# VHH binders against q9uj72, part 27

Target 1, 324 residues: q9uj72
Amino acid sequence: MFCGDYVQGTIFPAPNFNPIMDAQMLGGALQGFDCDKDMLINILTQRCNAQRMMIAEAYQSMYGRDLIGDMREQLSDHFKDVMAGLMYPPPLYDAHELWHAMKGVGTDENCLIEILASRTNGEIFQMREAYCLQYSNNLQEDIYSETSGHFRDTLMNLVQGTREEGYTDPAMAAQDAMVLWEACQQKTGEHKTMLQMILCNKSYQQLRLVFQEFQNISGQDMVDAINECYDGYFQELLVAIVLCVRDKPAYFAYRLYSAIHDFGFHNKTVIRILIARSEIDLLTIRKRYKERYGKSLFHDIRNFASGHYKKALLAICAGDAEDY
Key: E = the ipSAE of ESMFold2; O = the ipSAE of ESMFold2 at other seeds; V2 = 0.75 times the mean of E and O plus 0.25 times the DockQ between their complexes.

## First folded at step 11 (VHH; framework vhh_8dlx_2)

Design M3 (at its last look DockQ between E and O 0.94; V2 from the best seeds 0.00; counts 0 for: pae E 2.3 > 2, framework grips)
Fold by ESMFold2 at other seeds, look of step 11:
Structure M3 (fold): chain B 324 residues (1-324), chain A 122 residues (1-122)
Amino acid sequence: as target 1 above (324 residues)
Amino acid sequence: EVQLVESGGGVVQPGRSLRLSCAASGFTFDDHAMHWVRQAPGKGLEWIGNIWKSGRTFYNPSLSSLVTISRDDSTNTLYLQMNSLRAEDTAIYYCAKGRSKTDFWHAYPDYWGKGTLVTVSS
């Protein structure tokens, strides 16, 4: 074949899958006095999420026990977070991460940004359902109560999951670009509202036309304009939206690089991205990372993480031949 | 070149004990986790347990009170001690090895012997 897939993950359905034997080996790893952490990694990172659900079902059927619960009992720290996180269906994992971003000490605004700026309408719909079922709370109400200002308004728009799809109109793109340019010049509350509504509601295809027209009108890149005009979490959220529209895998590569190199290794961000993107575009993210930063994501994780936690992250990330 | 040869199978009365052996050759035995797996007639594979170079063992919780796995690195031999045998323990018993300890995937079995048949009458 002379062409590859446009985006690709790193975790695929395992061939010759045997959930019963996998569950038995996990039972051995978890239900004794000692824990075989390498066995956990060797099984759980080499099955897709659907297969992991079948393993959990077999485990419960054979042993009458909750696999996630047993892992939380036996494991600790970031390794626990990786292994338990792999066992969540994707909508529930997003809901889990948002819940803990808002119900811990303070609010983790970067978690809110990363999830809500990057998810599709369908993913947002499913995470809202999962959040309600798991926590008996309304996601939008929790976001409203935990955030404020234009940052809140932007998140509230994104969480509706109602972005236009597939529509393009070049004349409207020129009008929208003028609105964005005026918003950067005037910076009133009304202009900030108009800006976030355009960025949250227009289709990705339409926004790419808008950003090109913005460049034509202003001579300035959209991200640079936002950075110059705005600050705080509102600015960070707007930039995240623009980056996701342009090249979502590159956005995640940037986030991973920052999480690894800025102010220490930010474990929750690395774990969240690797798990959430492992079956979607993590291979593409890995390519963007190496292209932009010169070293592979595998190399950087190996240098900055340690122990079984490192090994689990490397197993999810995978590497090129020279990494091994 | 890799060889795993199970022995010690045969016909055994219910309630008795049996010790199976697995002679290993063609690789550096003490660099690998070793496993026992069985398959009863008409049933799927059932993992029994494993043992690491250190002597650490992990067992299928359904079998942990009935079996003991040990290894002798000086003779490259893996052992399975089975006690209080029942008719349901009738199976082909396989020895398996993990990959080298420097491999990412060293815990999971990657090569299997041909097996030895254990028949528990009744």
Scores: ipSAE 0.619, ipTM 0.889, lowest interface PAE 1.9, mean pLDDT 91
Fold by ESMFold2, look of step 11:
Structure M3 (fold): chain B 324 residues (1-324), chain A 122 residues (1-122)
Amino acid sequence: as target 1 above (324 residues)
Amino acid sequence: EVQLVESGGGVVQPGRSLRLSCAASGFTFDDHAMHWVRQAPGKGLEWIGNIWKSGRTFYNPSLSSLVTISRDDSTNTLYLQMNSLRAEDTAIYYCAKGRSKTDFWHAYPDYWGKGTLVTVSS
């Protein structure tokens, strides 16, 4: 019936939730010379983010200590990143990931693409607020200074958070498709600007019509056309936008598969997606992953990570019965 | 059938010590983490601490100077030693077990005893 949405996460509010007892058990796990890492996992991955915030507040009230700070002192490496990341409110987690993607010697363009191509207007608004409050910096100004070219221009368009929402216009879809076709043919600066304005500003519903009209006009799939016409991070960003419009869970499944199997073992990407999507669509992402790649995400994570890091990722991912 | 039976409760004067026991049956005791939890009248549950198969212990920081948890795997018994008891220690004391060591969720308690009442009064 109509309450059965196809998109679902893997982490839900725990029933019979007791933040005080949870905080006490975390205090025991963290206050001694030893750290009970299994207890951290068993509690924090079984609570939704709102409940984790209540635990952190109870911890502060009882012990006068910052739970995130205590975890950072006791934990290391990727396990620390998972456990600390779970404690961020979603807008602040996006802001945190963008801040660290841009601070340092180089810029992590994949992080910028993944977040800005996939977030809704509301999520972008909240993320910009969190970024300003936490870092005393303007997100748009930082993106501008840390990126360049059409890649920058496209990110700057997305970060406005002003994508059109509403009903489709089939006549305009045909016109928009012609503009996209011409942009692939001509590749001038003005054509690239028009292409990014269509992809960044039209509603998802309208863009699906545009992509259908594009195939009618060109005989090509939109992603294939972008891959032929453009390269670099601009091309990767345009593909990410198209994939998110078509099937956002499938986009994240593709990103996870790439992060797990590409040379270099991209831990930050796996951690970020699992945390950010855990309460939104991670279950749906798991379905798309298995449908497309033949193995469960759970199976691939088990082979990708080790130790308590692996246990934390698997707890967030969860699995089907055959995975266990 | 899993059974956890607490004993050693009763009325105790302030300043005294008390040792509680928990007799376990129906599972492989030495394969599970064990916990003590208490509930004072009109209050919520308060976690006291746990002990692992290895003998490692973790305690609620508020109680760590007052309690000691031990286990005897040969007799399937969990112990709680409490010292310098005060009126605020009046509570029902529960024994709890974690899942098997091979279970993913083995650290968190999954079964509770019925508890033993400790009353600290003059």
Scores: ipSAE 0.566, ipTM 0.878, lowest interface PAE 2.3, mean pLDDT 91
ESMFold2 (binder alone), look of step 11: mean pLDDT 81; pTM 0.834

Design M4 (at its last look DockQ between E and O 0.75; V2 from the best seeds 0.00; counts 0 for: pae O 2.8 > 2, framework grips)
Fold by ESMFold2 at other seeds, look of step 11:
Structure M4 (fold): chain B 324 residues (1-324), chain A 122 residues (1-122)
Amino acid sequence: as target 1 above (324 residues)
Amino acid sequence: EVQLVESGGGVVQPGRSLRLSCAASGFTFDDHAMHWVRQAPGKGLEWIGNIYRSGRTFYNPSLSSLVTISRDDSTNTLYLQMNSLRAEDTAIYYCAKGTRKTEFWHAYPDYWGKGTLVTVSS
C-alpha cells in the first residue's frame, strides 16, 4: 500500500498549525444565526485528521462544547455528512459507516463490500475495536446476523483481518489458479467456498501471481470469469476483492465514477471514499480516474454537487478540472 | 506589495472604549475577508473576529459582546470598536487579510500587519 511514492493522498499536515486559533475561528463560525460554512471548509479540509483531533480538543477546552455536536446542530444534509465525517478518526469512521449500513431493516451491501474488501489487516483490527467501543456491539456478530449465504461467509472471512502478508509461493501459484478455475467452472457450494477462501486469505502478492496463472490457464480475465459464473452480492464482493488486489486506487476510481454517473445518485458513497482515502491514496485515485474516464474527478464533482457541499468535496479532492 | 497598517492604540483606562483602524494597500481590499487578532504579553494569538465583503461578521465567542468589526471599502480601511475595556484586553492588536482562491473563498488569514499596542491601565 505504501510502496514509496506509488500512492499519495490529497490532504497533508498543515504548516504553521495553530489549533487554538482554528478552534476560535470555528467557534465564531458556529455561533449565532448565520453559520460561516466557508470557514468550516477552509479549516477542516486543510488539516489532516490528527490536526482536526487537536482542534476538537482545543474547542472543547475553550468553550466546553463538542465540535461535532455543534456542527450537526448547525448543518444539514450532505454538507453535514462531509463536515462531521472529517472529524472521525479513521477506524471510527469505518465503524460508523458499517453500523449505519446494517442498522434497522435494510442492509447497504455495497458499503460492506467497499470497506471490507479494501481494508488491510491492521485497518480491520482497528475498526473492530472502534465498533465495539462506540456501539457496544461485536462487528462480526452484526455482519453474521445481517447477511447470509456465501456473501456472509466471504465477509466473515475478510473481517477476521488475517490475510497472509508478504507470503508468496510461486510454485503454488499455478495450483491456486487451477482451484479458482475449477470453482468457476463447477459452481458448487464447496467450490464457492474454496474460491472465497483463496481470495480472502492469500496475500496480495500471491494473488497477483495466481491471477496471471489463471489467465494463462483459462485465457480469461479473472473478473470476467467471476461475472460469467456468479451473481448477486457474492459476485460483486468477489470482483471487489480482485480489483482491490490488482489496483486499489483504480477500484475506488470506478466506485466514484459509478456513484457520480449511475442511476440513483449515491452521495454517501462519494463522501465516504473522499474522506476515507484523502490521506491515503486519493491523489492516486484521481490519476486513475482521469486515465480511465477522460475527465478529472474534480470536473465530475463540480457538475455532481452544488453549494457548500460541492465546495467541501472539491476542497478534499483538490486538483483542477483539466489536469487531474 | 501588500501592506496593513494598524493605528489607534495607546494607553486607556478600564471601562473606556477604543477604536482601532487598519489602512490596507497593495491588494483589492473589497475582495478579501479581513480579520482582527490580538496577542497579550506572554500569551498566544487570540482571534477576535472577521468581516466579509458582504458585511457579514463572525466573532470569537469569548469576545462577541465586547467588540464590533466594520469595514469601509471606499477608503480601504478596517475598524475594530472595543467597549468596556479591562486589564486583560492589554495586547498587540493585528489586522490580517484572507486569501482568495478560484473555486471558493479562502477566508483564513495569510498576511498580517505589524500591530498596534493597546494598554489598559489605571
Scores: ipSAE 0.497, ipTM 0.843, lowest interface PAE 2.8, mean pLDDT 89
Fold by ESMFold2, look of step 11:
Structure M4 (fold): chain B 324 residues (1-324), chain A 122 residues (1-122)
Amino acid sequence: as target 1 above (324 residues)
Amino acid sequence: EVQLVESGGGVVQPGRSLRLSCAASGFTFDDHAMHWVRQAPGKGLEWIGNIYRSGRTFYNPSLSSLVTISRDDSTNTLYLQMNSLRAEDTAIYYCAKGTRKTEFWHAYPDYWGKGTLVTVSS
């Protein structure tokens, strides 16, 4: 992840890490009459996920108790969701979010889009395995039953986790761009199928060539073309794929801005993105957010969240010097 | 210059009580969380507990029935009361402090004393 698209998270392995002492302080915070929420934040947001797993193991070894379970008993509301979410291994967190997006009445299509359009082949493979182990269900079968049409077909292609990697062919890029342009002109079911197959299966590097050729042929930006040609969740998914190919941190910055300003503070989306991207590209997401929207992500979270929940989100987000 | 100076250590018989003190200087004592940590010979650090300026205390569940932490903000002194001492309580006992309460990371220790040795033997 260091070549021409260098990205960086906000949470790093802590130096001088002592999982036994961390577990003891968490025990003090959780197992008495009162709960020390500041201690929970000060420890868990300042350790990487691998270190948090070691803390949970030490906690169980020392006290015979499940750290996540103890937090769920002592904590409530969105603060609970943040602190518990930090304790999930990344593939299981993705699986957990997808499960709850599809469980019960209705489906959270935006959650499905956000996760499946953005994850790499390796991440998808691991989340499918975690989903099966945790829920005794097949992720692909659940997506199939909860969705329909070309939206479903596109998600089903993404969830296979078989996107081409490292392949470029400029002649094929021109051909693929023509197919995409024809799909916007004719809008048949066959053209929709060919369009999503190109977007789901070609490598990111190849798709960037395709998007350039599309603009050369049509004079139009790919996202604008999709918005004019299609609607509904299929259109939203196609746009998410294009945005992730172009600038994945900018896609997440857009998602966060919408979550903060659209229908009040959409807690699930903000929590999911901050946790899932904290060790991957959240620092880069912060930069894109400020560049595009004028104010820092830190500032917007501080203004729209409150209490220990806000403190936890800000600790994960971190800020530049001027934010403090 | 921030200083934390532990005292009251020494040799004590099993079953007895002992009170350790930590004299603090170089910062506004009553605005900081304070901690006790110990290290038995050949073992790692063990967190004992903490106390906030409000008087709220939190303890390592393994030690909570054996220890009491208190503070005297008028004398800038932190105390550790230990009861029914056992041989396994032999350790170097360290005083530590957090940052100012208004800071984000105020609950976690950021500065440590040099410790005082407690030896529990018959």
Scores: ipSAE 0.708, ipTM 0.915, lowest interface PAE 1.3, mean pLDDT 91
ESMFold2 (binder alone), look of step 11: mean pLDDT 82; pTM 0.835

Design M5 (at its last look DockQ between E and O 0.05; V2 from the best seeds 0.00; counts 0 for: pae E 19.8 > 2, placed apart)
Fold by ESMFold2 at other seeds, look of step 11:
Structure M5 (fold): chain B 324 residues (1-324), chain A 122 residues (1-122)
Amino acid sequence: as target 1 above (324 residues)
Amino acid sequence: EVQLVESGGGVVQPGRSLRLSCAASGFTFDDHAMHWVRQAPGKGLEWIGNIYRSGRTFYNPSLSSLVTISRDDSTNTLYLQMNSLRAEDTAIYYCAKGRSKTYFWHAYPDHWGKGTLVTVSS
């Protein structure tokens, strides 16, 4: 999985960074009726989030205006979503995506799964804080009210942000694997609870040992077993947890492929993953994507998106590279 | 190989107008955004504005009422018209070309001329 590889993003701090000149060019791009969308892309996708915050500060100091607000006024549709999303601090972006997944008509369970199954304890703590500050609501209470059943119980466990870290115990791994095997065979409410508690609370390193022992005991892959034993959003969440434990960049590659091909280009999911992973592991994600699916992520986005929206997504995907 | 040569600078009286030129060579001028930037003595770089092949122009909001940028793609020449010049407009004026050829359109400045000095004095 991660044998010998390091995870990398596609967006790094720009060299020779000049926030004052960047702010001036953004001011020109956003002045009046006609917006210079290409300049917005060429600046904002080529700065890290910390640098974008400095540009916003320079813009405010220089012009007395809110850069994010000016962009929202001048831009529309998915392009607006990309450019505005780039301006969120990472914890606030996660909070923003969760808020909108739960408000309005229905709940976007796949957004909840994607964020909560993949984030570290520190990231969960920071997103809970950002959610409270931004929306004056408790994230856990909102998840509880918008979800139900074992799906809810599992999300509620994840959102505590208390997964064991750095722990390994091979003897316990064998015991845990036996519990998972029994849970797949018996499928009672109590077994479902035991299964999700193991998957949510054990460290990634410990769970990899557990999954190997599970295969030894059952002769079956953990994901295949979950798919055969359970259904609905509970099953989808359990699979997401296992995939994130094994190879988180590969999980996101799978999510992107599904969003592009299975959903008729599900814009929200593509935007969210590209922005949220751009400074963390998006380069690794695109490598996994090409390994698994034969075509590059860049190629697939080029073929399914259009206009300045496409150009913005491709710029985030490529980082400072022209092609890959 | 890429060359940008500014001209038209010099000493000018306050209240006058001045037109700067930039002769471009070594790249396909028509396919690139072009920029004007200035640097007053002891100050940082100040972006004035840009112009695309289409003739679309964008200006630093602080300067938008004072300047006009134009281009002549048949002669590979960029122009800056400045009106009602003030002492604070004393600066070295640079032209710049948009970024190197990529899969996407070229907008952000990546190559600069040596500049032409404009001195606004009584």
Scores: ipSAE 0.506, ipTM 0.847, lowest interface PAE 2.5, mean pLDDT 89
Fold by ESMFold2, look of step 11:
Structure M5 (fold): chain B 324 residues (1-324), chain A 122 residues (1-122)
Amino acid sequence: as target 1 above (324 residues)
Amino acid sequence: EVQLVESGGGVVQPGRSLRLSCAASGFTFDDHAMHWVRQAPGKGLEWIGNIYRSGRTFYNPSLSSLVTISRDDSTNTLYLQMNSLRAEDTAIYYCAKGRSKTYFWHAYPDHWGKGTLVTVSS
């Protein structure tokens, strides 16, 4: 069927859930000279995000304290980032990652691309609200001030969260494909604008038809054409949009593979993807990773990470490809 | 000197109730969470519950139907009411002081009483 495979995460609601007991155990684990890191892993990776929010509420009521704050004080390094990250509601985690991508000197464009190219309309609306409430700043305004050019224009279009849904028109797909092909040939500012408007605003279903028609017209794969036509972060963002439309789990598998192998294990990217996708499609991402790269994601994490950090990542990954 | 003195322990029959008290001195009582903890023969420490300055309480879920914690800030006294006692509730019961509210990562006790023995037997 044209619809993709069933997508599935790795973290599900725990049965027999008791948030008060979990909060008590977490409080105990965070006391003393060294905290009980295994206890943190065993609880937090075995509860879904909704259950973790209930634990955080119980912890606040019990101790008068913020569980995330306590973990950030007692933990260090990448293990801290994993454990604290699990305690964010998903919209707030996206907002948190975007804030830190733009905070201070410089911008982490890869983080902006990864989040904004992959999120649905609903996820974007919730992320904007979380950003405003948490940081007292407007997400769109911050993106505008921290980026420039057609890269900025494309991000600004994505962050509106207004992609068409459910629309398909095969005749229009042929016309849209001709516009994309002309944009690759002419490369003017107006053509770049038309190209990003099609990619940002048409429905996923319509864009899949457009990409097929693009192949018919040009004889080229859409990604290959973008790579030949454009460069820089604009090109990377356009490719990310196309890959997310075609096979979003495969996009994240590619991002993980690149983070592990091209960057010598880029911890922030691995942590962000595992947490953000753990309840959505991380099991499907594992399948795509094995299919495309030969080794399982679990195997690569085991080989490159160490200590409790490794244990936490492997717990979120929830096993080898052969175990499902 | 921080001092915590438990009282009210003794022998009680199964199914009966018992009220324990803890007299506190040497610190600002209402700035601290207060705890009850017990240790049954041959077992480790078991947290019963606590009470915050506001009067809000949290309990070990396995004990929540049996216990009520209260505090009287005017007399610096912590209370544990236990109902429907069972033989497995035989233990030494300790009163404990939490750290100051400004030490947010140390909700567990930093000072302990001597304990009071409760024996539940026919």
Scores: ipSAE 0.000, ipTM 0.117, lowest interface PAE 19.8, mean pLDDT 85
ESMFold2 (binder alone), look of step 11: mean pLDDT 82; pTM 0.840

Design M6 (at its last look DockQ between E and O 0.74; V2 from the best seeds 0.00; counts 0 for: pae O 2.2 > 2, framework grips)
Fold by ESMFold2, look of step 11:
Structure M6 (fold): chain B 324 residues (1-324), chain A 124 residues (1-124)
Amino acid sequence: as target 1 above (324 residues)
Amino acid sequence: EVQLVESGGGVVQPGRSLRLSCAASGFTFDDHAMHWVRQAPGKGLEWIGNIYRSGRTFYNPSLSSLVTISRDDSTNTLYLQMNSLRAEDTAIYYCAKGRSKSTYDFWHAYPDYWGKGTLVTVSS
């Protein structure tokens, strides 16, 4: 909860913006066999998404070419993923990440959890529209077919994008807390259904009251209770929802720390969060990261990534004089 | 004080070649990417190309067959060689510099300071 805190990203509209000259310099950077990767970073990480769209339009007008396509042809590996990812409108980037999380063998459940547990009603509606337009598929149908059990049911509820807004009722909060407490005592399918419906459908404000009442009834923190009562991706999704309700920037800081330190540097997760949060709350995420883990996000990226990929991530993360 | 002084402009016949110079002072010349930019009458700025300390060059795809950029670090001078000049090459030609190492652990090559330019007129 941000009592007195202002959430802020790290990427802002550039002053004195010249999309024609930016496009010309990108054309030079991508011409021939020798690519000017430093210039790609200098331009694309220093413009907001709306400005990047204007650059892509200018590039197409001048050279008759698709900027994203040219970058995908000239670049490779994770650096390509960062540069191409910066060129997606935000709803389409979410749709892109979900599509690739579900396409092929297996499913990247952590990607599904991270996106669907954290996005607002408006973001979910825009994401569904982008998914349909880009892939000619229904996002809800794809989630249904790629997942199962209570994990599926919870994701399907979230993807509706219909969480209650602004409403609070202290009497109902007490009742909801009793339902959650009973679900931790009895772990039947119907109790799991009641639990996820409360967490997915009640407003953030109402859920904060519910969590307080749960503590009063049980003597336990809600996350600790979920961890004791459930397991698997259902448990991880429920925890993600609670964490996002309490402190969404802290949830993303936790996700980044895990992606950097648990079983190696998980490139797709780091790239996704940095891009998706760069204009929303990435600066606030950086603050939570340093507060909780002792070292800055900038420091950890510098230590675990390399080359132009590292330079691009550090440019998006930005930094301060205290990061070294 | 950073200074970039372009020279070598003037009137030249179509089909001829011309070499422009830019004398740099007030900064460590070889630590910076250097650029040429031009502006034709009634038109916007057009980026011509750049050159890094290493000698690597990159050009606007529309101009790459016409121009060559070089630098002489011993005299702090940037050069633009233009060949087969046409009337549409009439413009004010500007020298520009990028910044040195940024606070984000990488070089910032994008132009941040400009000279006053030198006029090139291509006419019979």
Scores: ipSAE 0.600, ipTM 0.876, lowest interface PAE 1.9, mean pLDDT 89
Fold by ESMFold2 at other seeds, look of step 11:
Structure M6 (fold): chain B 324 residues (1-324), chain A 124 residues (1-124)
Amino acid sequence: as target 1 above (324 residues)
Amino acid sequence: EVQLVESGGGVVQPGRSLRLSCAASGFTFDDHAMHWVRQAPGKGLEWIGNIYRSGRTFYNPSLSSLVTISRDDSTNTLYLQMNSLRAEDTAIYYCAKGRSKSTYDFWHAYPDYWGKGTLVTVSS
């Protein structure tokens, strides 16, 4: 079986899982004025999300308390964010991150880009449902009110969760590539709309054909063309879409590298990616990171983060470069 | 080879106290978190508490007023002091060890090896 040919996470269902005993040990770790942060890490990073939900249920049944609430009371700073984040079901975690990206001081456009450019139709539908249930708000309405211009229009298209799936048509790929080429040359509002409609609505498989035809027509890589033709968050979103279509784990590796090395360690981005990708493709992201940047993700986290926060991130990352 | 040998069990009257011991060998005792766990008749395993090398202890909130865990690193011995015993405390009591402290000051404290247990019966 060829692990390198299939995306993999780093967190798997634990064998010999005992949610009652786990809840008891978490109760011990969280009750009183001292906190056993190592035990929190030992348990929560070594269970899959489904198992963590069972632990939270056992904790509530046994102690009459909300595990997430107790962790937020006892923990602080980024360690709190990691431990609490692990307890969210994946659609609710995406919803939580989008809510805070839009309801804080200003809008965190890079969070919106990262989530909406990378999620599948199914993930987007589940995220919208979770957002409505948790916040009593419509995700699409909040995105509309907090963003503007072609950036908004592109996000609104993505959040519909209606990308074509599984269809390819080489003749249409050539036509679509010509539309993208013209859009880069003329840069009108109408051309920007046509460009985003192609990137948001065509299947990943079809877009790979489109990008190949674009290279044939223009002699230029699609990302380089977008960077030359457009600017601002619209440009960043278009690039994110293209990168996710080509190699989604590599996109996240790039985002992690930027978050670690550009103007300090951007904690929120690192936490979000590690948690959200931990059961999906984080192992594959680690491979892309080392391939592109030379040093392992584990190495960079170890050198740039500190304390129990570092230990939690390293446990989610689940391995050093030497382990490959 | 790891060995954990519990002792001090037996029949005890309600309201009395009892001290259990666990003799450890086959590993570096002071590099490991140590645990007490029990299993009452017809029940699942119940975690009592743990203790680190430093003496830090953490207890199941349901049992914290009943028990005290201590360790003596010079004799490689773990202790469980139980007070005000009740009939519901009748159980097999197990000693368990966690993994060693990691190179990143990270404790792998979760139990990975268990003794055979010692029976405590609380009855008149």
Scores: ipSAE 0.593, ipTM 0.874, lowest interface PAE 2.0, mean pLDDT 89
ESMFold2 (binder alone), look of step 11: mean pLDDT 80; pTM 0.818
ESMFold2, look of step 13: ipSAE 0.579; ipTM 0.867
ESMFold2 (binder alone), look of step 13: mean pLDDT 80; pTM 0.819
ESMFold2 at other seeds, look of step 13: ipSAE 0.563; ipTM 0.863

